# VHH binders against ENHANCER OF AG-4 protein 2 (HUA2): the designs that were tried, part 21

Target 1, 142 residues: ENHANCER OF AG-4 protein 2 (HUA2), of Arabidopsis thaliana (Mouse-ear cress) (q9xer9r771to912)
Amino acid sequence: EAAISRDAFEGMLETLSRTRESIGRATRLAIDCAKYGLASEVVELLIRKLESESHFHRKVDLFFLVDSITQHSHSQKGIAGASYVPTVQAALPRLLGAAAPPGTGASDNRRKCLKVLKLWLERKVFPESLLRRYIDDIRASG
Below, E stands for the ipSAE of ESMFold2; O stands for the ipSAE of OpenDDE; V2 stands for 0.75 times the mean of E and O plus 0.25 times the DockQ between their complexes.

## First folded at step 15 (VHH; framework vhh_7mjh_2)

Design t05 (from n04 with S31R E104K; at its last look DockQ between E and O 0.75; V2 from the best seeds 0.83)
Fold by OpenDDE, look of step 15:
Structure t05 (fold): chain B 142 residues (1-142), chain A 123 residues (1-123)
Amino acid sequence: as target 1 above (142 residues)
Amino acid sequence: EVQLVESGGGLVQPGGSLRLSCAASGFTFSRYDMSWVRQAPGKGLEWIGTIYSGGSTDYNPSLKSLVTISRDNSKNTLYLQMNSLRAEDTATYYCAAGPTDYEKFLESGFDYWGQGTTVTVSS
């Protein structure tokens, strides 16, 4: 069951788009994975996908999926919330580094990630001090 | 003028069922992802589910009650079927229309909201 959910999620990443439908479906699968204790593995998979992705626009899509998983988990306050929120928080340096790498070519990615971070700040998804630090870092790298 | 008008709310007993409707007008209904959101007394907004423009659905896995969202584009109407209702399902239920693009939704949220219909589950 766990392996099936994990594989389904990974498969969904291959066809991920910037639509709410696509990201929503992937998010649901991620939440299902959390039921089997796979939250850390899912986040690690996302990081690997981000790090290996050559197209900047797809990095943004993947990070939007991270946002969706994080916000849904935060709002639900269930098993997914208890697992994904702290896991994503701990992985934020790697997630942001991969989603918005240094360089002029990733300026739009930085802008998109900044939007997400600001939203997380507004919605108090993570500690304010932590998010402000990452916001400042992204701004400084631009 | 854009309008979303919810209906079907009322008083129901625990274990009962209820079907809510949302009549849309003033925009191209079929091009929007439609969602149900509720707010219980003293609590924040809770996402119930979404039926995307393509017809697929997504639900809040934390919901204890069985819910089904459907849409009739020919009638510009969104539906929420709720079964096995519990006291915790007492809330004002809103329909909302959002863009299909995630980034746009991230920036501005839902484009349109209904005024809500109240559901009270009580013995």
Scores: ipSAE 0.885, ipTM 0.949, lowest interface PAE 0.4, mean pLDDT 95
Fold by ESMFold2, look of step 15:
Structure t05 (fold): chain B 142 residues (1-142), chain A 123 residues (1-123)
Amino acid sequence: as target 1 above (142 residues)
Amino acid sequence: EVQLVESGGGLVQPGGSLRLSCAASGFTFSRYDMSWVRQAPGKGLEWIGTIYSGGSTDYNPSLKSLVTISRDNSKNTLYLQMNSLRAEDTATYYCAAGPTDYEKFLESGFDYWGQGTTVTVSS
């Protein structure tokens, strides 16, 4: 059911780690949520978690989850692709602003988020001009 | 020397079942995420699924109902059970080992590959 899938995803975010297993599990739950029309709610939850997260390494974990959801949805078009890819694209300013903020404390975050953006560029996940602007913005903010 | 050696391939009839094995040596098997990947003749690589070092699994959605991945860390062996096989499942099947860290996998992909075992589904 929708409510069970949403609650399971939200709970998984609280224990998310940088392992492929942890991120993979959360990704499966996010894809299931899209089947119930909850993709926008999932992305908004991710934005709010990123914005409220005080630990820089946790912000990276959450952004890697965004990457996993995006790439799985992009490769497996269907309902997930139709909802997550455009929803994440529209949310990129908030997602990146929270995950890769300016300042000396988040230099590692910016580097890791740049790796993801460059992969999205290579794999044509989003328009090239859009990705290049975000890449330039992050490089300038350090 | 790291080795991944697949076995159990061969000729099987449509509708049949087959179990593939991948024997691992030269690395700490229990610390790796293990995957099955296949390549049909003249086609690109298709990811089948991954069993993580922690024991949970993730599958290609198009294949999920047909396959089961398991591992036995005491035997350093990865398994792929395939059921209800069709002609389009004819392929070379590879096992692969990758890091558990998401960032490392994003950067480098799989660390080790097997040589593959061929499965042919035909009457």
Scores: ipSAE 0.822, ipTM 0.908, lowest interface PAE 0.5, mean pLDDT 91
ESMFold2 (binder alone), look of step 15: mean pLDDT 81; pTM 0.798

Design t06 (from n04 with E107F; at its last look DockQ between E and O 0.82; V2 from the best seeds 0.84)
Fold by ESMFold2, look of step 15:
Structure t06 (fold): chain B 142 residues (1-142), chain A 123 residues (1-123)
Amino acid sequence: as target 1 above (142 residues)
Amino acid sequence: EVQLVESGGGLVQPGGSLRLSCAASGFTFSSYDMSWVRQAPGKGLEWIGTIYSGGSTDYNPSLKSLVTISRDNSKNTLYLQMNSLRAEDTATYYCAAGPTDYEEFLFSGFDYWGQGTTVTVSS
């Protein structure tokens, strides 16, 4: 049921809201996709949605979903963690570039994404030196 | 004054079952996401699951076959049904209320906590 899981995730993404319930549902579907080997496809879809999104508020919603998927996968043992943690790590430049672009119009986006990166640092989701570099890069671009 | 009061804890045999309740007052219960969290002796907090204000549930994958969370908004009460209990399930069990907004919860956490009820699973 890989195709069903992928279609359900994409559909849920279209109605995503900033509630814990909405992000939780989308996260569960993303984890299901990883069970079928689709983690890279899910992350690429999220990158494309972020890059095509014109509203700064929606970019933050999508990045919070990335956070939810990443932290949920990190806290679980097994296939899900092996799929999303390294996949998101590799995609961070594109994810952050789209969610927290430079310029005065996206100052709130950069602030919120910085808070997420600091939380990831605290929880040891990714290597410390990598996270500190991205934190520094976002601060320099603002 | 906001209150969350857990009840139903006690001593239970391995393999047994137990139903915990959490009575809520002082806030609009139906507008909150409600969670169960436990702490075994000498261990950190372990999230059990959440029932959202919209009624859907999310569970700790390690526990999902053993627990069921429900809520009765007409009685302002949260429930935890636990089955097939083992010694490792010995813990203090807390209910907690959190905002429905993801950003608010992510950076501020739960708004309200209960005092906890102790479950001991022992032969």
Scores: ipSAE 0.803, ipTM 0.891, lowest interface PAE 0.5, mean pLDDT 91
Fold by OpenDDE, look of step 15:
Structure t06 (fold): chain B 142 residues (1-142), chain A 123 residues (1-123)
Amino acid sequence: as target 1 above (142 residues)
Amino acid sequence: EVQLVESGGGLVQPGGSLRLSCAASGFTFSSYDMSWVRQAPGKGLEWIGTIYSGGSTDYNPSLKSLVTISRDNSKNTLYLQMNSLRAEDTATYYCAAGPTDYEEFLFSGFDYWGQGTTVTVSS
């Protein structure tokens, strides 16, 4: 049931932590959502959560979930890979803008997002030119 | 000295089952997320699954064979039960210990690796 999967994922976000177990659980639910064609909705939900989140460390946790979903999907063939990778790619400006907003308070967020982008570059998760552009943007914001 | 020692590998027929073990020593086993990873000939590393320190499990959904990961903290041992094995499951199987923190794992990977045990599925 698509609605059940979606609600489960959304519920998981409320208790998300920076542990592999927590992010792994949320990732599994996201992958499950993709089976029901909910990849775009899941990414949009993540964006909204990021944008409404007031705590910087929580934004990082959410972005790490984005990383987990993205890399898991990239490594997997099938529906998840075909759905989340392009969806996250298209949403990267909003994801990064929300996860690493401008300002001195988000310096650590920018640093960690930058590290993730560099990892994506190394692992060829997205086109090099695209990632390099975002890397440069984050650096310029610091 | 930290050690991870896999065992149980060998030759098995298609459709068969195999149980691998990973004996850990030299670190606090129960505090680590434990994973199985394999590498088939000529291919890259493939994540099989993880059993977290809390006991929950996560598996690669792309796996065709049925796998179950378990752990016995009292024995510092990690297990991988594989059923309905196929030729494609032929690989060297590694156990690995990783931190529970996602960020640390993301940027530093596993802390410890075993030497691997080879599984050959062939009729």
Scores: ipSAE 0.903, ipTM 0.957, lowest interface PAE 0.4, mean pLDDT 95
ESMFold2 (binder alone), look of step 15: mean pLDDT 83; pTM 0.832

## First folded at step 16 (VHH; framework vhh_7mjh_2)

Design u01 (from o03 with G109D; at its last look DockQ between E and O 0.91; V2 from the best seeds 0.85)
Fold by OpenDDE, look of step 16:
Structure u01 (fold): chain B 142 residues (1-142), chain A 123 residues (1-123)
Amino acid sequence: as target 1 above (142 residues)
Amino acid sequence: EVQLVESGGGLVQPGGSLRLSCAASGFTFSSYDMSWVRQAPGKGLEWIGTIYSGGSTDYNPSLKSLVTISRDNSKNTLYLQMNSLRAEDTATYYCAAGPTDYEKFLESDFDYWGQGTTVTVSS
């Protein structure tokens, strides 16, 4: 059931940590959601969580989840790859804006987001020109 | 000295089962996410699955129905149970230890590797 999967994913976000185990569990739920056509909704939910999150370290955790979902979808065949990769690509400005907002308080967030972007570049998850632009933008915001 | 030593490989007939072990030493085994990966002749590395330090597991969807990963922290040992083996499962099987922290994981998937144990599935 789509609603069950969605709710399970949303619930997992509340207890998300920076461990591979935690992010992996959330990732699996996200992949399940994609099977029900919920990829766009999941990404929107993540954006909203990022935008409403007051703790910078939690923003990083959420963005790492975005990374995990994206890389998993990119490397695996199936509906998740077809849905999450383009959806995340389209939402990158919002995701990055929320995960690494401007200001001195978010410098560490920018650094960690840059790690992810560079990894995406290395692994050719998204077009090179696109990722380089975002990398430059984040660096310029520091 | 960090060591991961795989064992249990060998020749097995199609449809057979095999249990691999990985003995760890020289590091805090319980603090690492442990994985199995394999490499078939002429092919690249293939991730089989991971058992996290917390005890939960993830598997390669293509292999999930055929494999079970477990660990015994008291023995510093990782296990891979394989059932219904096929010829295409012929490979060298490696155990690997990786960080539990996701950021560290971004930098390196695995910190330590075993030497591998070879499994040959043939009639």
Scores: ipSAE 0.893, ipTM 0.956, lowest interface PAE 0.4, mean pLDDT 95
Fold by ESMFold2, look of step 16:
Structure u01 (fold): chain B 142 residues (1-142), chain A 123 residues (1-123)
Amino acid sequence: as target 1 above (142 residues)
Amino acid sequence: EVQLVESGGGLVQPGGSLRLSCAASGFTFSSYDMSWVRQAPGKGLEWIGTIYSGGSTDYNPSLKSLVTISRDNSKNTLYLQMNSLRAEDTATYYCAAGPTDYEKFLESDFDYWGQGTTVTVSS
C-alpha cells in the first residue's frame, strides 16, 4: 500500500510531461503518499531526480511538479500541509540548485523557476524574506 | 466567437440532486481542460473541480464527495452532478475552459468563462 503508492509515484515521474493532467496525476499520488507518512521520501526522490536529470527542459517539468505539490498542500492544509510545505521549504536550496543552475544553458530554467517563486510570494506560500532571498540568489547566478 | 453557456440551475429542496450542463462553442472543446467554479452570495470564487482533456478529474477536496464532473466531447458539453444539496450550496455556478499546458495555466488561469447559472437550495 505504502510501497504501491511510492512505486506509482516514481513511475509517474518517468512519464511526466508539462501538461496540467500529467502534473495533476503525479500530484494526486504525492498527496496519497503523505497519508502513509512518505512526504520526506517523495521530496528526496524529487531532489534526486532533479539532480540526476541531464536535460534542462525536463528539470523544469519536475520543478513544476514541486510547485503543484506545494500549492495543493498549502491550500488544503491537513496532513499534506503539515508535511509537504515545511519539507519543501527545507529542501529549496537543493531543489532550486538542481532545477535552475547557473550558466548560459539554464537561462530559460532560471526564468521559469523565478515565475514560480514570484507566484509563491504573491500567494504567501512561504515567508516573504525567504522567497526574496532565493529570487535574489537565482538572479545573481545568471 | 467562443461561448460557454451553463444551464440546469434553479430552486431545489435540501437533500435534492441537480445536474448542470455547460454547452461549449467556438473552440475545440476536446482540446481544453474544463472546470466548474461557484460563487455563493457575498463570497469569493470556489473551485469545484476540473476534467482534463484526457478525461481524468481533480476535485476540491471539500466538495469531492458531493460532486461528479463529466464531459461529452461529441456534444461539446460539460456536466456537473451535485447530490445531497444543502443551503450552503446556493451559488452561481460557472464553467470555465483553460489551457492544458501547466506553465500557461500558471500565467493566464482560465481562458474562457460562462455567464453562470444560479442554484438556490431552499425549503
Scores: ipSAE 0.769, ipTM 0.893, lowest interface PAE 0.6, mean pLDDT 91
ESMFold2 (binder alone), look of step 16: mean pLDDT 81; pTM 0.809

Design u02 (from n04 with F110Y; at its last look DockQ between E and O 0.82; V2 from the best seeds 0.85)
Fold by OpenDDE, look of step 16:
Structure u02 (fold): chain B 142 residues (1-142), chain A 123 residues (1-123)
Amino acid sequence: as target 1 above (142 residues)
Amino acid sequence: EVQLVESGGGLVQPGGSLRLSCAASGFTFSSYDMSWVRQAPGKGLEWIGTIYSGGSTDYNPSLKSLVTISRDNSKNTLYLQMNSLRAEDTATYYCAAGPTDYEEFLESGYDYWGQGTTVTVSS
């Protein structure tokens, strides 16, 4: 059953769009995966997808999914909160590096990732000092 | 003029059911993701669920009451069916219209809000 949830989540990534509906569906599957202890694997999968993705707009969509999973987990707490929030926090360097790589071609990605980071800061999803550092890093890369 | 008008609130006994309605006007209802949000006394806003423009639904998994969200685009109306109500479900219930785009929603949240309808669950 865990494998089914994992595969379903991975499948959703292939058809992921920037709609709330699409990201919401994928988020639900991610939450289901967390129930089976797959939070770390899900985040790793997202990182790999980001790192292998060649289209900048899809990188943004994937990062928005990360945002959705993170914020959902943060607000709902429970198993998902206990799993995804610290996992995403630990993986932020890789997530941001992949979602907003250096270079002029990724300036829009940096801008959108920055929006998410600022939102996380406002909503106190992660420690302030940590988020401010990443915000500064992204700004410096622009 | 954009309007969202909730109705159906009132006093209900524990274990009872209630159906709220939200009548929308002044915008293209079918193009929006519609949500129910509630605020209990002394607490913050709590997301109940969303019915997307495509018709699929998401619900807050933390809700203990059974809820069903539906919409009738021909009537520009959003519904919230609540069953097995408890005292903890006492709140003002709001309908809200949000964009379908995730980024736009991140930036501005819901575009439109209703005035709310109050539900009191008490024996």
Scores: ipSAE 0.888, ipTM 0.952, lowest interface PAE 0.4, mean pLDDT 95
Fold by ESMFold2, look of step 16:
Structure u02 (fold): chain B 142 residues (1-142), chain A 123 residues (1-123)
Amino acid sequence: as target 1 above (142 residues)
Amino acid sequence: EVQLVESGGGLVQPGGSLRLSCAASGFTFSSYDMSWVRQAPGKGLEWIGTIYSGGSTDYNPSLKSLVTISRDNSKNTLYLQMNSLRAEDTATYYCAAGPTDYEEFLESGYDYWGQGTTVTVSS
């Protein structure tokens, strides 16, 4: 059951696109994985996928999936909220380092990730001081 | 001119069922993600669910067992089937059309809204 949910989520990542439909489906699978205690494994998979991805636009798609999982989990009370929000918070340095790296080719990535961080700030998804530090770090790396 | 017009609201008894319709015109209906959103008196907007351009659906988990969203692209019409209605389902129900792109939806939200149809669940 756990292994089946994990494999289904991993398979969905292979065809992930920037559409609301694609990201929505992957989000549903991630939420289901949390019911089996797999939130940390899902987030680690996302980190590894981001770190190994060579195409900058694909890194953005994956980070938008992180956003979708985080916001849906934040709005839900229960297993998903208790697991994904703190797990993503702890993983933010690795997630952002992979999705929004410094350098000339990733300027668009940094801009789009900043947009998400500002939205999280507005919606109080994570502590303000934490988010402002990451926002400042990304701006300084441009 | 874009129009989204909801219909089918009214007074219904607890435990009853109701089907709402949303007639769309002025845009390519089949190319949009279509959503139902409701607002109970004195409350904020509550997303019910979305039927995507590609045909799959997502629902608010708290409502998933009570509602079904469908679309008929040949009639440019969005539907909401509601079952086992309770007093707490009393609300104005809106249809909304949004872009299929995730980033665009984050920036702008829904492109088009209907005026709403009111459902009252009361003995």
Scores: ipSAE 0.823, ipTM 0.910, lowest interface PAE 0.5, mean pLDDT 91
ESMFold2 (binder alone), look of step 16: mean pLDDT 81; pTM 0.799

Design u03 (from n04 with A97R; at its last look DockQ between E and O 0.93; V2 from the best seeds 0.85)
Fold by OpenDDE, look of step 16:
Structure u03 (fold): chain B 142 residues (1-142), chain A 123 residues (1-123)
Amino acid sequence: as target 1 above (142 residues)
Amino acid sequence: EVQLVESGGGLVQPGGSLRLSCAASGFTFSSYDMSWVRQAPGKGLEWIGTIYSGGSTDYNPSLKSLVTISRDNSKNTLYLQMNSLRAEDTATYYCARGPTDYEEFLESGFDYWGQGTTVTVSS
């Protein structure tokens, strides 16, 4: 059920690590959520987690999960591709703002978010002009 | 020296099964995520699946029902079990090593590949 998938995903966020295995598991749950039409809710949940997260390294992990969900959805045909890509695109300002906030303490976060954005650009996940703007913004905030 | 050597490929009839092996050496096998990737004639690389260092697996949803990836860390060997093979499964199959860290993987992707083993599905 939708509620079960949603709760499982949320639970996975609590134990999320920077390993491909961990992020992969969370990604699979996110994809399952999309099957129940929960893509927007999942992205909103991720934004809230990012915004409430106090540890910068955890923000990076969460953003890497966003990357994983996005790239998986971009490369795979189906409901996930149709839902997560546009949802993440629309939410990108909030995601980046939370994952890479201003300040000297978040310089590493900015660098790692920039890495992801460049990868998205290379792989044409989102419109080039859009990604270049965000790339420029992150660079300017450093 | 890191080495990955695939084996087990060959000619198989449609509907048949095949198990590929990948022998790893030159690194701590258990510490890495291992993947299978294939390339059909005239097509690009297609990710089949990954078995992580922790033992869990991910599969290409297009192939999930037909493949099983496993590993034997005591033998430094990766396996790909394929069932109900079709003509479109004809390809060269590669095993590939990847780092367990997500960021490192973003940077380097699969850092080592085997030479590949060819599977031909034909009646």
Scores: ipSAE 0.892, ipTM 0.954, lowest interface PAE 0.4, mean pLDDT 95
Fold by ESMFold2, look of step 16:
Order: C-alpha cells, then structure tokens, then sequence
Structure u03 (fold): chain B 142 residues (1-142), chain A 123 residues (1-123)
C-alpha cells in the first residue's frame, strides 16, 4: 500500500550512496510511490532531506537521486512523468538552493549540479529558458 | 585489455527461447555493472537491462516480462535469457560495461562494448 511504499523510500534514503545500484534502487521505489499518487510527498521529503543535510557530499548524492527520478520519469512518461516532471520543476529553487548553496564550501556541489542542469537542457527535460536561468544563477553565486 | 565477447545468437522460431552469453576478460568482472543493449535493423539502441555488481537488476519496463539477466562471477560471464521471441526481437545484442559510480556513468556512459551477436526471429 501507499504507506509501505513511502516508508520503504524514506528508509532507502538513509543508506543512499553514489552508486548506480543504490540510486537505481531508490529510484524504483520513488516510481512505485508515484503509482500511489505520492510524487509530491516524495519530492517534499527530498527537499527536506536536502535542507537538513549537513554534509556537502550527501547533498550531491541526494541531488543525483533527484536527477535519476527526473530522467527516468521523463523517459517513461505515464503516471511518473505526469507527476514527477512538473513537481520537480516547481521545486527546483528549493532543491538547488539546498544542494548547491553559495559559499566556498559548496564549490564542488555547484559544479556537479551544473553538470546535471546541462544534461537536462540537452535532453529537453524542462523549458530551456528556465534551465538557463538556474544555470546563470548558480554560476553567479560563486 | 578489456574484452567482452557475446555468443549464442542465431536463427530462432517465433515463440522460441534463446540464451545469450557474454565472456568478460581483462578486468575484475564482479566489480562492474553489466548491461545488455540491442539494436534492431534501422533502429536506435534499446537498453534491455542492467545487473549491478551487487547482484540486483533493472529492466527496460517494455521488456521485463520477456527477459532475465544473470551473471556468474566465477566464470566472468553475463547471460541474457529471452523467451517467447517475436519477429520484433530481431536485433544485434550487445554486452556493455559501465562504471558503478553514478556521476562517472553520467559523464561516460558505457565504457566498453562487445562486438554483438545477431538474433534473427523468423519462421
């Protein structure tokens, strides 16, 4: 049921690593959550985890998970595409603000998030003007 | 020298089954994620699935009911079992290696490919 899928996803976030297997497993759980109408709840959880995360490398892991969910949902379409793509688009200011903050400590975070945004631009995941604005904002933040 | 060599392709009747093999050498096979990808004549590449170094699998959702990917790390061999084959499954089937790191995979994609083995489904 919905509660089991959400709890499984939340538990997976606690052990998330930067491997394709770890991110792939969490992505599958997120896609399952969308089938129960929970995409907005999943994205809000990711925002809250990013905002509360104290380790910069963990913020990158979480943002790579956002990327994986977004790209899989975009390519598969269906329920996941209809819910995750617009939900992530609306959440981008909070997601990027947490994952790629300004300041000297997060320089690597900004670089890695820029790589993801450029891939989204190439693959037309979101409107071009929106993505270029976020890219410019991150470049300007130093 | 990294090598991936596919085998087991050939002519098969509709409804039939086939198991493809990919022999790996020149690297620590158990430490890599391994994938199957196919290309039908005149079409682009279609990802079939990935078996991760940890043993779990992900499949193309359109194919998951028809295929099973497995690996035997003691024999450095990747397998693709295909069942209930149809004419549309006619393609060259490739074994591919990818890095386990997510960021590295985003940047490089699959870093080594086999030469492919051809499967033809025809009555």
Amino acid sequence: as target 1 above (142 residues)
Amino acid sequence: EVQLVESGGGLVQPGGSLRLSCAASGFTFSSYDMSWVRQAPGKGLEWIGTIYSGGSTDYNPSLKSLVTISRDNSKNTLYLQMNSLRAEDTATYYCARGPTDYEEFLESGFDYWGQGTTVTVSS
Scores: ipSAE 0.767, ipTM 0.900, lowest interface PAE 0.6, mean pLDDT 91
ESMFold2 (binder alone), look of step 16: mean pLDDT 80; pTM 0.792

Design u04 (from n04 with S53T; at its last look DockQ between E and O 0.84; V2 from the best seeds 0.85)
Fold by OpenDDE, look of step 16:
Structure u04 (fold): chain B 142 residues (1-142), chain A 123 residues (1-123)
Amino acid sequence: as target 1 above (142 residues)
Amino acid sequence: EVQLVESGGGLVQPGGSLRLSCAASGFTFSSYDMSWVRQAPGKGLEWIGTIYTGGSTDYNPSLKSLVTISRDNSKNTLYLQMNSLRAEDTATYYCAAGPTDYEEFLESGFDYWGQGTTVTVSS
């Protein structure tokens, strides 16, 4: 069942869109994966997808999925909260680096990632000092 | 004028069932993802679930009662079926309309809110 959930999640990434419905579906699958202890693998998969993605708009969609998984896990707590929140926190440098790479071409990506980071700050998803550092880094890259 | 009007609230015994309705007007109902949110006394807002324009649903996994959200676009009406109600389900229940776009929702949240209907679960 774990493998099925993982494959289903990966499959959803191929058709991911910026709609709440699409991101919600993918989020549900991610949460299911966490039940099988696959949270780290899911985050790694997302990082790889981000790093290999050539389209900036799709990078944003993938990062919005990260946001959805993170916020869902943070608000609901439980197994998902215990796994995804610390995993995403540890992976933030790679996630942000891939979602909002340096360069003028990714300025919109940086702006959208910044919105998410500010929201995380407001909702105290991660330590304030950590998020402020990443916010400053993204601003400095612009 | 945009309106969301919840109805169906009231007093119900533990273990009972209740069906809430939300009548929408003044906007294109079928173009919005519709959600139920509740607020218990002394607590913050709690998301119950969402039914998207495509018809799929998401629910708060922390809910202990069984809930089902449905919509009838021909009637511009949103429904919340609640079964096996508990005292903890006592709250004001709101329907809300949100954009289909994730980014827009991140920025502004729900576009429209109802006035709420109160549900009291007590023996």
Scores: ipSAE 0.898, ipTM 0.952, lowest interface PAE 0.4, mean pLDDT 95
Fold by ESMFold2, look of step 16:
Structure u04 (fold): chain B 142 residues (1-142), chain A 123 residues (1-123)
Amino acid sequence: as target 1 above (142 residues)
Amino acid sequence: EVQLVESGGGLVQPGGSLRLSCAASGFTFSSYDMSWVRQAPGKGLEWIGTIYTGGSTDYNPSLKSLVTISRDNSKNTLYLQMNSLRAEDTATYYCAAGPTDYEEFLESGFDYWGQGTTVTVSS
């Protein structure tokens, strides 16, 4: 039944939009996947999707989904918190490198990802020193 | 003028059930994600759940087993069904309307709030 949850999540990524409902549905599926021990597979799928995505606006949608999964998992604790929070933390270089790349074409992406990182800092989702380093790296980009 | 008006609160015995309503006016109800939020005496705000414009729902996991949110767009009304009520469910219950856009919600939170209706769960 793990495979059903993973397939549903992967399918949802194909139609993901920036609405709270779309991101909420994908988040719920991701939380279900964690209950079957699949959090690392979900995060790897998100990394691959972000890295292969050519449209900057789609990269933001995917990163907002990462935010939603991370914050819900942080709030809930339990299996989701124990798996998604550390897994996303380890993946941040790849996630941010894909979602908020340097260059003039991705200025909007960097601004939006910065908003998320600052929110994570305020809510103590990840270690402060790690978040401040990523915030500084993105702010230095251009 | 935008209005959200909660009703249906009152005194209820432990183990009882209660249905709250939120009547909306002054905005396009069907275009908003609608939420219930509560505040127990002396505590902060606690999100209960959200029903999206497409009809799907998300709930606070700690409350999921006792609540059901529904909406009737033809009546511009949001509902909260509560079952198996406990003393800790004593609170002021608010309805709130928020944007459907994820980024906008992150930045601004809810656009409109009701004044609340009180629920007291006591023997």
Scores: ipSAE 0.807, ipTM 0.900, lowest interface PAE 0.5, mean pLDDT 91
ESMFold2 (binder alone), look of step 16: mean pLDDT 80; pTM 0.795

